# Ledger of designs, part 15: miniprotein binders against q8wxe9r568to878

Target 1, 311 residues: q8wxe9r568to878
Amino acid sequence: EEEITVDVRDEFSGIVSKGDNQILQHHVLTRIHILSFLSGLAECRLGLNDILVKGNEIVLRQDIMPTTTTKWIKLHECRFHGCVDEDVFHNSRVILFNPLDACRFELMRFRTVFAEKTLPFTLRTATSVNGAEVEVQSWLRMSTGFSANRDPLTQVPCENVMIRYPVPSEWVKNFRRESVLGEKSLKAKVNRGASFGSTSVSGSEPVMRVTLGTAKYEHAFNSIVWRINRLPDKNSASGHPHCFFCHLELGSDREVPSRFANHVNVEFSMPTTSASKASVRSISVEDKTDVRKWVNYSAHYSYQVALGSIW

## First folded at step 6 (miniprotein)

Design X28
Fold by ESMFold2-Fast, scan of step 6:
Structure X28 (fold): chain B 311 residues (1-311), chain A 80 residues (1-80)
Amino acid sequence: as target 1 above (311 residues)
Amino acid sequence: SGEVKTKTVELKVEGMDSPEDVMKILEALSKLPGVESVRIFLEDGTVYVIYDPSKTSPEEIIKAIEEAGFKAELVSVEEK
């Protein structure tokens, strides 16, 4: 039957300070994808909360979509799929298009500013390198300054949280040179007092401990990766911090870099949220009034957190 | 209210010899009201705690570490 789905996806990228994770640099890219099942040569119109049409929007009642925000936003550097009539947009700010039927495609993208003052959580990370010994620890706490965290009943989770600690290629090279048959690329510091103890380090990895989620070295990222399915944790008190600790011993300290990485990479998604506050105000389909209309919002965050020997 | 004025206490901790011990201390201190952040150095047994002096004290921090099974001694306290 007649149906159109509009997916609004925000991508936050940036660099935040060590300690309190103040936003030092950021970019918010909004991508709008369309998936439609419409008969004939359907001509569609999309209305956003574009500041340039505030007070001047002309929409039919049947075309109005549920409001997600009272804000009007500035759209920067708009780029459109070939199916969009760009002349119409430049003259009237109307997004007029003939959608590709039965396939999901990107209608447009644009840049905005981040609508919040803080990120959903803070990550403090400290590293220590002393010869062949390396220690890394992180302290993660949900931010009370992020709007979605203020009401537990309407709180939206951070999902598929991935915190990546890059392992210098030189450390991997030095370890491999001294490896034992079957040994992993990184050595783990093992308990030598274990009751079933062995002198073999074959198959060992860095010793990692987390209070929430899982952590391991992942070759695909050349990083130690701390994964958390959902924040805030359902079983933890509000404001309870989560911790990551890693200790590893390299095979040689003579050619090892004097420092760990300069940053930690943080990545996660938030469903049903917008980082930009971009909102679909209307959807119309020419000469059709019985069209099922869906709008979905999501935000993806990917940023670097600065780190040091102390916060 | 303005920014919270914090202090940093440096402690020497005995009995901390493994990553598991570090995690026990981190867990104990993370539950203490007024502790903002903790930095632990396994190699030399040093622990730094940034705290709000209106909500906790070096004595309470030491007590939390001792209740976790370790011995802690005060080295220094710095203003931030």
Scores: ipSAE 0.053, ipTM 0.599, lowest interface PAE 6.3, mean pLDDT 78

Design X29
Fold by ESMFold2-Fast, scan of step 6:
Structure X29 (fold): chain B 311 residues (1-311), chain A 80 residues (1-80)
Amino acid sequence: as target 1 above (311 residues)
Amino acid sequence: SGEVKTKTVELKVEGMDSPEDAWKILEALSKLPGVEEVRVFFEDGTVYVIYDPSKTSPEEIIKAIEEAGFKAELVSVEEK
């Protein structure tokens, strides 16, 4: 026993421009969770790369954790679990706490600024409306400006990528019967047998094609959802884009707006990375020296991409 | 990722009769180095391609469409 695990999880949210996906608005929320198995009444101290202690950091060698960054960051709007001595933090910036034993809990959260110039990939989307027909086309490229993409040997994947194209509920009646009923069964999706690179097989239903992953209407999101398990893949490494194509035919009695959606929603996770560049610099447990210490990092991204136009 | 000065070419394509044909053209063009975006209108037979002129050209784009089984002709090229 005598173990403490610190999970640092970042949540990026924001709005990016059409075309090159420049960040227009963003928020980064960092949550730190603790899971400990420590004997006795354990007093713990956590040290982050807090800019306010830069140059004044005092830590014992045995308490130093491997760093993932040379950056020092500003911590905004810190909120703490009741086990943290907030007065100590307010006066000295020390995160002093007595952890809940054998229970994973959120020690603290804070807001930071996104530490990258670009997101891990860009998504460019074009839409066209012609009578009762709507076409949506998206182009996905890995960004060479994102730090985790810079060295292929140390590249970190984007996992469980979801790109959601909102569709008005009244249009669902023109989709396959399963989508009209809002069926969410994973077994039903598997047994449907979508062709490689295709998610639609019927002429009366939306025609959807993807070069990577799958695309289907998902009632839970009121959206057509393009799913990719992992980026980059072999084609991303070669610089070729991944594409989504969708064609919808609506009844002539329906009014089709010139653009049916203002944004495309993008969501994915990156293991072993940080959007905030928040880093655990030190962990100490009272006077104990034989404590096993683990730090894990992950980032979840959820943002809106403005629809692109080719004019 | 970096700044690239692109151009847009407008093409007239014959032989597109369905959304499936539009997809074939889009898929063929997406594999060309330097192609950034493609927009296909199968009803009008119009294709727009945003590309990096240092990596590809309208001639290479037309060739890719023709190799996919369609006929394409240049309508216009503009800076964007």
Scores: ipSAE 0.013, ipTM 0.482, lowest interface PAE 8.0, mean pLDDT 78

Design X3
Fold by ESMFold2-Fast, scan of step 6:
Structure X3 (fold): chain B 311 residues (1-311), chain A 80 residues (1-80)
Amino acid sequence: as target 1 above (311 residues)
Amino acid sequence: SGEVKTKTVELKVEGMDSPEDAMKILEALSKLPGVEEVRVFLEDGTVYVIYDPSKTSPEEIIKAIEEAGFKAELVSVEEK
């Protein structure tokens, strides 16, 4: 049957402060993808909660979509696929387009502001360097200020959480290398280079401990990576903090190693949520009334958290 | 807005000899009401706790470390 799917994906990027994770710099990029199965040359119109059309909307009842918010937002730096009539948008703010047949494509992208005051959780990190010894620790807490965390019954999880601690290249000589076959054991010691005909390289692996998830050095990111499948944790008490600890012993040839990193990188996804509060208000297809219409929302977060040290 | 006045206590901890010990201390203290942040340093045997003095005290913090199986001594307390 005739159908059109609109995927609204928000991408949050930014820098947050040490400690309370106040948003110091941010960008929210919204990408809208279309996948349609429509017969003939179908002219489509998409209506967003664009502040510039507030109070001036002209839409038919049959075209109205369920909305996720009562907010109206500013759309900055709109960029469109070639199938969109940009002149119509510039003159009337109408998103008028002829979709590609049976092909998922990006219809448009734009920038907005983050709709929340806080991120879903805070990450506090301390680093100390004493001669050849390096210690890193982090404390993760769910934020009570984030709207989706206010009601446990409606709480949306943070999924596939990655917290990456970049390490200087000179510190990686003692790190276990991830298997190219994907096989690994948490209990096994593997000397770097042994499987490629090199003589074994002896050295201590970083000692990492976490109260939730897993942590290891991942060469693909040149980082120690703390991975958590889902936050909040279903098996922990509400509001339970989570901790990461790492201890490194560098070689005796390192008198005063360089600082660990200036920031920790945090990345995760939240399904069925919007960071921008961008909402599809209407979808119309010219000369068609029995079209199945779907709208999906998702948000991806990727940001830097400042590091601190205490002696 | 109400600004929460926090204090930082510096403790010397005996029996903390491994990363596992550090994690036990971090976990025990992070669950204590009024504790905002905990930093543990194995090389020095030092623990720093940032806390709300209206909800907990250095005595309660030391008690939590002792219940986790370690011995702690107060070094200093600073207002932040």
Scores: ipSAE 0.011, ipTM 0.498, lowest interface PAE 9.0, mean pLDDT 78

Design X30
Fold by ESMFold2-Fast, scan of step 6:
Structure X30 (fold): chain B 311 residues (1-311), chain A 80 residues (1-80)
Amino acid sequence: as target 1 above (311 residues)
Amino acid sequence: SGEVKTKTVELKVEGMDSEEDAYKILQALSKLPGVEYVRVFLEDGTVYVIYDPSKTSPEEIIKAIEEAGFKAELVSVEEK
């Protein structure tokens, strides 16, 4: 019944450039949650791959956890739950704490730098405005520069991918509530040609097509939302891009704002991965040897991609 | 304001293997007078162009793609 679970969750936020999605601004916040079922006195020690303990780490063999990385990282702006002895941390970098009984709580949080050079995929977007007509096109490609993508056999998926295209409030009337587009192939030339050239009726329903997932207007986000359950797609050829297309015909030129949205919002999760490369190196429970120890990692990404314009 | 009778040309493009290539084609075509809309479908190498036939032609559109470093073949031309 002696058990402790450590959940390490990274939150990536930032702004990336149009085209190659170079990271222009980023913030990585790591939160560590504890859930324990421990009898009696439960003084615990947590060891991270903190650069300041590299070379002077003190740990018992029985307390060593499987490593997820060879990297040592700098922890910035550490903040702790009241159960942590901060004086011990300041003096020795040891995270010493008495956990709350049978309650999941946040032990600590800290800021790090993003450990990768690239994001898991790139999103290139082009927006075209012509009179009362607006078109948005996006191409999504898995990045080979992202470490978790290098070996297809060990590749970790991006889950619950949500790409949001902000829609001006004036355009909301052009979207049918609860319209679901479904997965529609952009590969069907006749259908794409017909949609492209057949805007003879002003104020018609928006045309939205995706090669993977679904797309529809979602009022909760004031956006057209492209949803993909998992990337990379198991049924798609390696390196093949995924596409989103939207054509909107407004009632008049005056309904086109002088400023269209500057960014597309991208959000997704990656299980069993770390954006910070934060790793639990050791877990000890004082005066106990047969404690079952679990460590779970997850990363959540939420960032803005600059919109591309056609010249 | 003003009426334009447009045509849509469908092209098959070779050498377009990335979003960067798609962007180059979009940029090259959007600079042509008389091009109204460009759609680039990377998955099957297809490009659709809505254009004003009084200002440009499929031949000029193909030439612009070729000058950008790609090969283009005419598949069809349709009136709106």
Scores: ipSAE 0.000, ipTM 0.375, lowest interface PAE 12.6, mean pLDDT 79

Design X31
Fold by ESMFold2-Fast, scan of step 6:
Order: sequence, then C-alpha cells, then structure tokens
Structure X31 (fold): chain B 311 residues (1-311), chain A 80 residues (1-80)
Amino acid sequence: as target 1 above (311 residues)
Amino acid sequence: SGEVKTKTVELKVEGMDSDEDAFKIIEALKKLPGVETVRVFLEDGEVYVIYDPSKTSPEEIIKAIEEAGFKAELVSVEEK
C-alpha cells in the first residue's frame, strides 16, 4: 500500500553539575528518518514547527498531522540528504524531497536547544578514598521541574537507564553481580553494613547494592553499570531517592590510580517524546491523497554528571 | 601485621529528609579520626559507619551526628 513513516529522533548530550545537576553544557541533535512505500515518482513535502514559518503556513487540511506541542522552534545548522531540494528550503522553508525507494534513510538533521529547564531525574554522588578502599554512593530522584513528570497520569517513562561508573579493569577482578535489596527487612538492613567479599587474601572484590534495578561490572564499558529498566518506579511517587552503593577494596594503595574519573555517565531513552519539541505539522505526497502517514518520536539522553565528595 | 581492625556501627537517624542532610552527616562523620566509611540510606533513615575503635567510638559518632542537627539511635555494632 501507499505509506510513509517519519521518525523524529532527538539526541541530548551534555554535562551537568555536581549536586543539583544544573545543565552546564548541552547539545540537542534532531535526526529525521523516512521510510516510504510509494508507487511511482512521489514528491513529498514535510512541515515542521519551524519558527520561521509561524503564521505563514500553507498546508492542505488532508496533510495536517496531529500536533505534539504548541511550541515553535529554531532549526539550527540544517543538513539535508541529496534528495532534498535545498534551494526550495532556503527560499521558502519548505522541505521538498523525493524519497528513496523502500529504504530507511536520514532525510535531514538539525540542532536545537533543550526545551526543558531540568533533566528527567537528578543523580547526586558522593565518593571517598581511604587508603586502599574506595566508596561510591549515588541518590537518584525524579525531577518535578521536568514537564513530563508534573502529572503522574501523563508521565512518560525513562527506559533502559544505564548509570556507568568508570573503574579501571584491574580493580574489577572477581566482581559479583548485585541484586535489588528489600528496605524493610531487619536482616537486610544489618547486611548493608557487611562486606560480601571473597575469603581470598586480595580483597579486590567490590560490594555493590542497589534499591532499584541491578548493578554489576561490565567489561564492555570498563565500568560498574547500574541498570534500571524503567523510571519512575512505585517508590519514586513517595519522593524517596533510589540508591546505588559500591565499596571497592583494592589490594594496596599502589593500585589507586593517580587519575580518577571526574564524572559518571548517564544514558536512557524516552519513547514518544521530544527533547527539542520538534513536531511534524504536515506531510504531503504530490498527486496522492490516499496515503497512510505515520510519525514516531523518540529521545535519547547521554550525559555526564560530576563525581566527587563535598568534604 | 595487617591493617587496622574495624567495627561497623548501625544507626537510626531522624531528621534526615534530603540529599543535603545525608551529605551533612557524611561530612560531619568523615571529620572524625578513625572513620573509614560512611553509608547513608536516606529512605529508611539508616547510617552505617565503619570505624577504628582505637580512635573513635559509637558515642562520638552519635555526638557528631547530633551536633550536625540530627537525632541518632544505636541499633547494632559488629566486628569486622
């Protein structure tokens, strides 16, 4: 059948401050991919919520797509696939193109500003080094300032959350995988103070504990990785933080590197959302009216959070 | 001979409602001689301290938490 799918994918990257996770540096890249199954030569037109066409749009009713936002945005540094008529864009802001036959391709990319004041959650981390012992503790809280978090009924989840704590491979010999701990058991509470290290004389095995998700060393990342499938969780509604704890016992002070990582890496996806607020307003296909039109949105976040103690 | 023989004290702490409160407790405890490790579980009001009993005591640890503006209660002490 006659069909066209538009995928709008946002990539947020940046650096946030220690403590409050204030955005210190950020970058939002939007990529638009097309996959079409259209008979004959099909000239297509794509309409975005481009601030430069606000109030001057010329679109047929049949081509209007459901809106995802009332916001109009600036498109910076637009780059187009060769199938796009760039002269038409520069003269009229119309995205005019002949799509590749049955092939998913990137139609265009552009840069925008992050549309939110805060990220979906904050990660606060304390570290301490005492001789051959290293401790890391993190507290994760959902941000009430992030628009999608204000109403639990309309909240969009953060999925496949990865929080990576860089660790030299030499520290991770004999790592154990840790499981989610129960909070209300007296025995579980007593065990939080204990070391789960092996009986070996090396003392190199870390103790890792989380209140949500799982944590283990993953060699592919040279990091201890705290994984959470979905946020918020039931306990996020109470305002209590989700916690990660890790204790590493190195064999000697000589194993402590002169250089430590100054940050942790946070990565996750939010389906059906946009970090840029980029929105497809219209899709038209020349000389065709019976075309099925689909628009999908997704946002991927990848950023660094400052790692350190306040003492 | 080996390293310092340590003990772990488990405390129940009241008044700890934010990450800032947890950091204040960690900061206060790390200033004590002989404190090696401080673990704070904010949701349950739990604090675990690994310490050298020749340099400090549960009483001094509780006092430091109380001087920081919180109330602490001794739950257990374990050898390590």
Scores: ipSAE 0.000, ipTM 0.359, lowest interface PAE 12.6, mean pLDDT 78

Design X32
Fold by ESMFold2-Fast, scan of step 6:
Structure X32 (fold): chain B 311 residues (1-311), chain A 80 residues (1-80)
Amino acid sequence: as target 1 above (311 residues)
Amino acid sequence: SGEVKTKTVDLKVEGMDSPEDAWKILEALSKLPGVEEVKVYLEDGTVYVIYDPSKTSPEEIIKAIEEAGFKAELVSVEEK
């Protein structure tokens, strides 16, 4: 069958501020993968919303793809698979290639600037150490400033959310076995020097509570990992804040590190969205009509949230 | 010149009944110079603030919470 699939994947990485998650440093890498089932010699042309082509675009109507944005973007540091005619690209900005048959491969990658002013949600984290008692508290809320969050009835979800709190090696013994906390209301306050509810005086198991998802120590990451399958939660109103709480009492024989972790690591995916606003405008296959053409978009986010002054 | 030291103020807050209210308090206090850490406990109606006493005070912290629409009362102040 005559078919070509174009996967546009954005990878956001960066560092954001502790309070309002202002983007302090960021990188957006876009990778375009091709999977095609085309008979014979298949010369293909891919058209992107490349700012350098704006106003000079010539495309047959049969080759036009549904647009995901009105923006035109600057492509930085383009790198191509060997099947791409780079001389054609340098001279005309046309992405001309002969795809590998029945093999998913990376056609090209390039860097862009993050197209949004804010990230999909804000994470506020507080840490405290008082004697042998360590507490971590995070509050999470969906951002109304992120474009995919504008319509609360049709918001694009953040999927497979992982919020990782690095645990100093000295504290690993206090997480002897992995423990899982289901979805729970935050019920107990823990005050410095006082025991509230089930908080023990010494040698106790860590107390972890979440209002959404699960939290446990995960050895593979050397971290406490707060996992949420989907944000916003399908059973609650968008913009509803969620909380993670951890209380740990260290033994008297343990040394408290001079500093806790400097950052919390956040990772998640957003289907059908673009961090770059990169859009496939056209796909053509020479000497072939009636080719089935598919374009899929996804964005993966992996960034650090500061726990104090970074600079 | 002395060493930089922080203090923790323990506050009882009225009118804080929802996660949305907790978020408003977090936002209000994060804008105040000298506030380093804010912990909010909804079920207990309490807020704990770690702050630099050379840049802010319990009175200024209470004022910020009150300007956000809540009532705050001082419970205790401790040195870190």
Scores: ipSAE 0.764, ipTM 0.914, lowest interface PAE 0.8, mean pLDDT 82

Design X33
Fold by ESMFold2-Fast, scan of step 6:
Structure X33 (fold): chain B 311 residues (1-311), chain A 82 residues (1-82)
Amino acid sequence: as target 1 above (311 residues)
Amino acid sequence: SGEVKTKTVELKVEGMDWESPEDAMKILEALSKLPGVESVRVFLEDGTVYVIYDPSKTSPEEIIKAIEEAGFKAELVSVEEK
């Protein structure tokens, strides 16, 4: 029974440039959740790789947790649950708390800086408007500049990748809820290429093609959504970009906007990784010897990629 | 009967850096400047380019010439009527 689980979740948000996806603005928020099953009044202490305790850390060997990094980080704007003794933290940087029994709760949150120079992949997008027709093409490739991508044997996946292309609300009423399975459809078109450009799809039925995953309009996001369950895949390993293509034909010239979307939204998760390099160095539970201690890490990314028209 | 508004030409393009989307962008830009080109689709994985055009304003030969002037080699695969 005597068990405590610490979940460290990083949330990356930001804006990146079109083309090379240079990080223009970013925020990294780290949330730490606790779930404990501890008998009696359990006083706990959590130790992080806080730069302010580097060189002055005093931890019992029995409390040391496996580390995920050699880095020490700055913690900004720390906020705590009411069970944390904030005076102890401000005076000694020790996170001292009495956890809620059998209830998963957020112990604390803080802001850090992004530990990488680049994001896990880049997305380049071209848009064109020609009369009542709108076309979008995107190319996605894994970034060799991201540390987790450098060694194929230890690479961590990007999961539940969602690339959203906002659609002006005035077009939405004309859309049907149809989806195109991209992977096999595009490969079949390679052998029948002449038929690719001659679709008679109306403004209610966008033409969408992807080389990996699926694409369709989704009302919940007011967007055309390109979904990929996992990156990298076998094609990513070859270095070739994954492609998305969308053709929209508006029902009349009155619905032609002076603009398409200014950006696309990219969202995905990476298990067992940290965007902040925040690491749990120690967990102690007062007066208990047989406590099982677990630490889980995850990172969620949500950011905007700038768009550019080339027509 | 009636005037054919558009045709689609399929091309295979060589000299493109398939590891970089920059070359796809150069082709899109070069072809978008050509009168009568309505739509261009570039697939880096397949090395294929599709161009929808108005045959009264341009031709496959002019499209290939525009790609070659941009620094690539293009070969005609097929032409489809609308």
Scores: ipSAE 0.065, ipTM 0.601, lowest interface PAE 6.5, mean pLDDT 79

Design X34
Fold by ESMFold2-Fast, scan of step 6:
Structure X34 (fold): chain B 311 residues (1-311), chain A 80 residues (1-80)
Amino acid sequence: as target 1 above (311 residues)
Amino acid sequence: SGEVKTKTVELKVEGMDSPEDAWKIIRALSKLPGVEVIRVFMEDGTVYVIYDPSKTSPEEIIKAIEEAGFKAELVSVEEK
């Protein structure tokens, strides 16, 4: 009945190179949401691993929360909900607030620097043109340089991975649009899943193959979408690459634009790890010691990977 | 350092006449440990593979292509 939940969500956005996925541009935004069910006067204090309080942190043992990191981080461009006493924060770095009862709300947001040198995996994509024939090939490999990938026993998965290949407007006619009857049609049921070695059902329909997950044209994104539920794949050998292959035969080389899509879009989530290394160190509720305290972490990644003609 | 030194092998492959054939080669090679990137050019029958020489070799790569039903010949090996 007396409880407070703190949700820490990181959002990574950026642009990476076509070869080794060097981070060319990035932004990390951390949002902290509160949901509380507290009786009476509910004056709360939140403690983060803010570098400016390192070595002079003052907390009661009963308020200390389990942490996922020993790192201390810089908080940039802090913005607060109106329930936070901003003067207290600017003078002492204390996050002092009276939460909204039974309402999930954003307490604060801030920007940080990406805590890793590499992303959780690399995606290398090559395009090839031979007359009116166009091929797109991608190779996905888990990065050993990403901290959460180093130990299989403590590894945190990438979930709901979505890789989107924008389809030029001139090529849309060559892709079957998603059926309104979708999952309920016999045709959709029969044609679901990856098809290795089969030819396209008819004419100019693209040949699409993946070694893991599924790939299809999705009109909502105007893209071919490669979906993988979870990485790394538990049934694949460590370091095993995953591949996407698409072959499209256009009616003539006039249908090949002088510029193909210049990027693919990658999106996925990771529970319990963070792009920022932001950590809740303490939660206190004035004059209460029996409060149930919960902290949840999640990171969402959304970035562009450049396309290349070779490798 | 923790960096993996890679090599690139260039192969000439016979019997690759369709997108399905190219996919069979990609699928076969993707199963090998240490293979990082596979590039197939159907027009001229060329296959490039970037690999970790501590985990696989040109001989193992050729064997995988041959077990998939194609004939492969070594053209070159470059160090990255």
Scores: ipSAE 0.015, ipTM 0.566, lowest interface PAE 8.0, mean pLDDT 79

Design X35
Fold by ESMFold2-Fast, scan of step 6:
Structure X35 (fold): chain B 311 residues (1-311), chain A 80 residues (1-80)
Amino acid sequence: as target 1 above (311 residues)
Amino acid sequence: SGEVKTKTVELKVEGMDSEEDAWKILNALRKLPGVETVRVFLEDGTVYVYYDPSKTSPEEIIKAIEEAGFKAELVSVEEK
């Protein structure tokens, strides 16, 4: 069987503002991987929704791929595997290549702008310090402005969500006896407003609570890690935010560093979606008409949410 | 206010026998206000035009193809 699979993978990285998560700095990197099982010499041609061919697109019907978007995008800083004929790309915007059979390899990468106005969700964090007591609370809300969230019937999940709160090294000793609430305690009480001294802890043990997922200190990241398997959750539709709460009682106010972590790290993946809106429009294989063609899309997001002066 | 939904018109074109002919048709249609995307299929003489119905119409699209030296017939019109 003749077959070619094209994987389009996007990586979003950047920095967003505290509060409304306005994108302050971003980078979107698209990587295209090929895995083919083709007999003989297999010269392949790949066409993308490149803005430079908008209005100039001529395709043979047998080569057309299903459209995933109506958008046309600018490809910046294109870099190609050695098997790609770059002169053909510069002249026609067609990606001409001879694939490594039975080997998954990166055909090309390029940069583009993020195609959305907002990220799939926002994370707002409030931190309060009162003497030796430190409280951190985050509120997570799905963004109605993100295109994949507009129609519940076509909604695509954010998977393996990981929110990391960097912990000053001086505080690590306090997490050896941490209390963690998992998904079994979805109805756990959460302080919905940050306040100085509104909660107390006996024995200086940290208190951590989440309304969805799990949270615990993970040494591999030197961070408290809030993990959520999938968003949106059934409760996301209610309009109530998903919450993380942490309360620490340190031995003295001298144990509160003057310089804290200035950000929270957020990571997650979205299957079958594109952050770039890059789309494969055509695939052809020279001298072959009976080729099974597959295109898969995925996006990985990894960014910092600014906290200002403290953790 | 919202944007007007785009439509797709499918045309059967006579006299399109080469890639040069396809480029003539594409270039003629690209100049029309409201034409967003054009797909030309040489194998079966089919042209798909994605357009804003508030700025152009299938009749104007056909006229542009005919002014380029080809004959076009309307096959179908669908919401995009």
Scores: ipSAE 0.000, ipTM 0.152, lowest interface PAE 19.3, mean pLDDT 78

Design X4
Fold by ESMFold2-Fast, scan of step 6:
Structure X4 (fold): chain B 311 residues (1-311), chain A 80 residues (1-80)
Amino acid sequence: as target 1 above (311 residues)
Amino acid sequence: SGEVKTKTVELKVEGMDSPEDAMKILEALSKLPGVEYVRVFLEDGTVYVIYDPSKTSPEEIIKAIEEAGFKAELVSVEEK
């Protein structure tokens, strides 16, 4: 009957380099949401792996939660819901609050440093222009440097992967209809060696091929969107690369912009993981001993991969 | 796009294991006169080059790949 759920959600945003996807700029924002079904005026205490409490925490065993990390982290720019006693936090680092009953709300947010040196996978992209034709190729490979990828038995997938290639405004007319291409179109080796110059009709739809997932123009993003449900692919060897290929035929070479795209946008989620390594160490509810406690973790990644110049 | 008579050469390339390798091959071949497109498929170690045979040849293409640190062998050449 009595229960409290804590959702810890990380949001990674940043910019990575064209070549090796080195992190050039990043921000990690952690939001903690509470949903509780507790009788009466329940006073709750939440304990995080806050570095300022390391070695000084006093927690009853019954209040200890399973942790996802041995790390202790620095919390920057903490912001709290009005139900939190901020004076208690500033004086003791204890997150003391009276939750809104039966209503999911954001208890707090804070900023941290990304705990990894690399992202879960790398994406390299090459663009070539010849007359009125443009080709784009991307190679995606899981990163062995990302900690969750080091042990195949405990590996956590990247889900709902979206790789977006911004379409120049001059080319929007060539994408008036959405085109959907399945992974088999490239794996079947169709068009790998083909010369597409025979499709010289102005306004012809682009050729898009992927080895995993689907690719199409999506007007909502003004982009060609490569979608992959899950990485790593369950049917592929761990280190096997995945490819995206696109060929565009424009009406004339005058329609080629000087800069096709300066970056590719990458978005995905990782369930049961943390980009911040923020961890709930304890949950207590005053005067209650039989409370069901759940903690859920998720990380959402949204970043730009720099492209540099085309050739 | 249709102004130049082109050929496509298919090559089997050894030593390609990463996106970095794919980029090295693309950069090496894109510098050759008459190369229109280079397509690198890491999953089966193949490279396709669409080129103008009046400006370059399969031999020059293979040489450029080898100078980039890879081993290439000719599989086929087809006309557009």
Scores: ipSAE 0.371, ipTM 0.752, lowest interface PAE 2.5, mean pLDDT 81

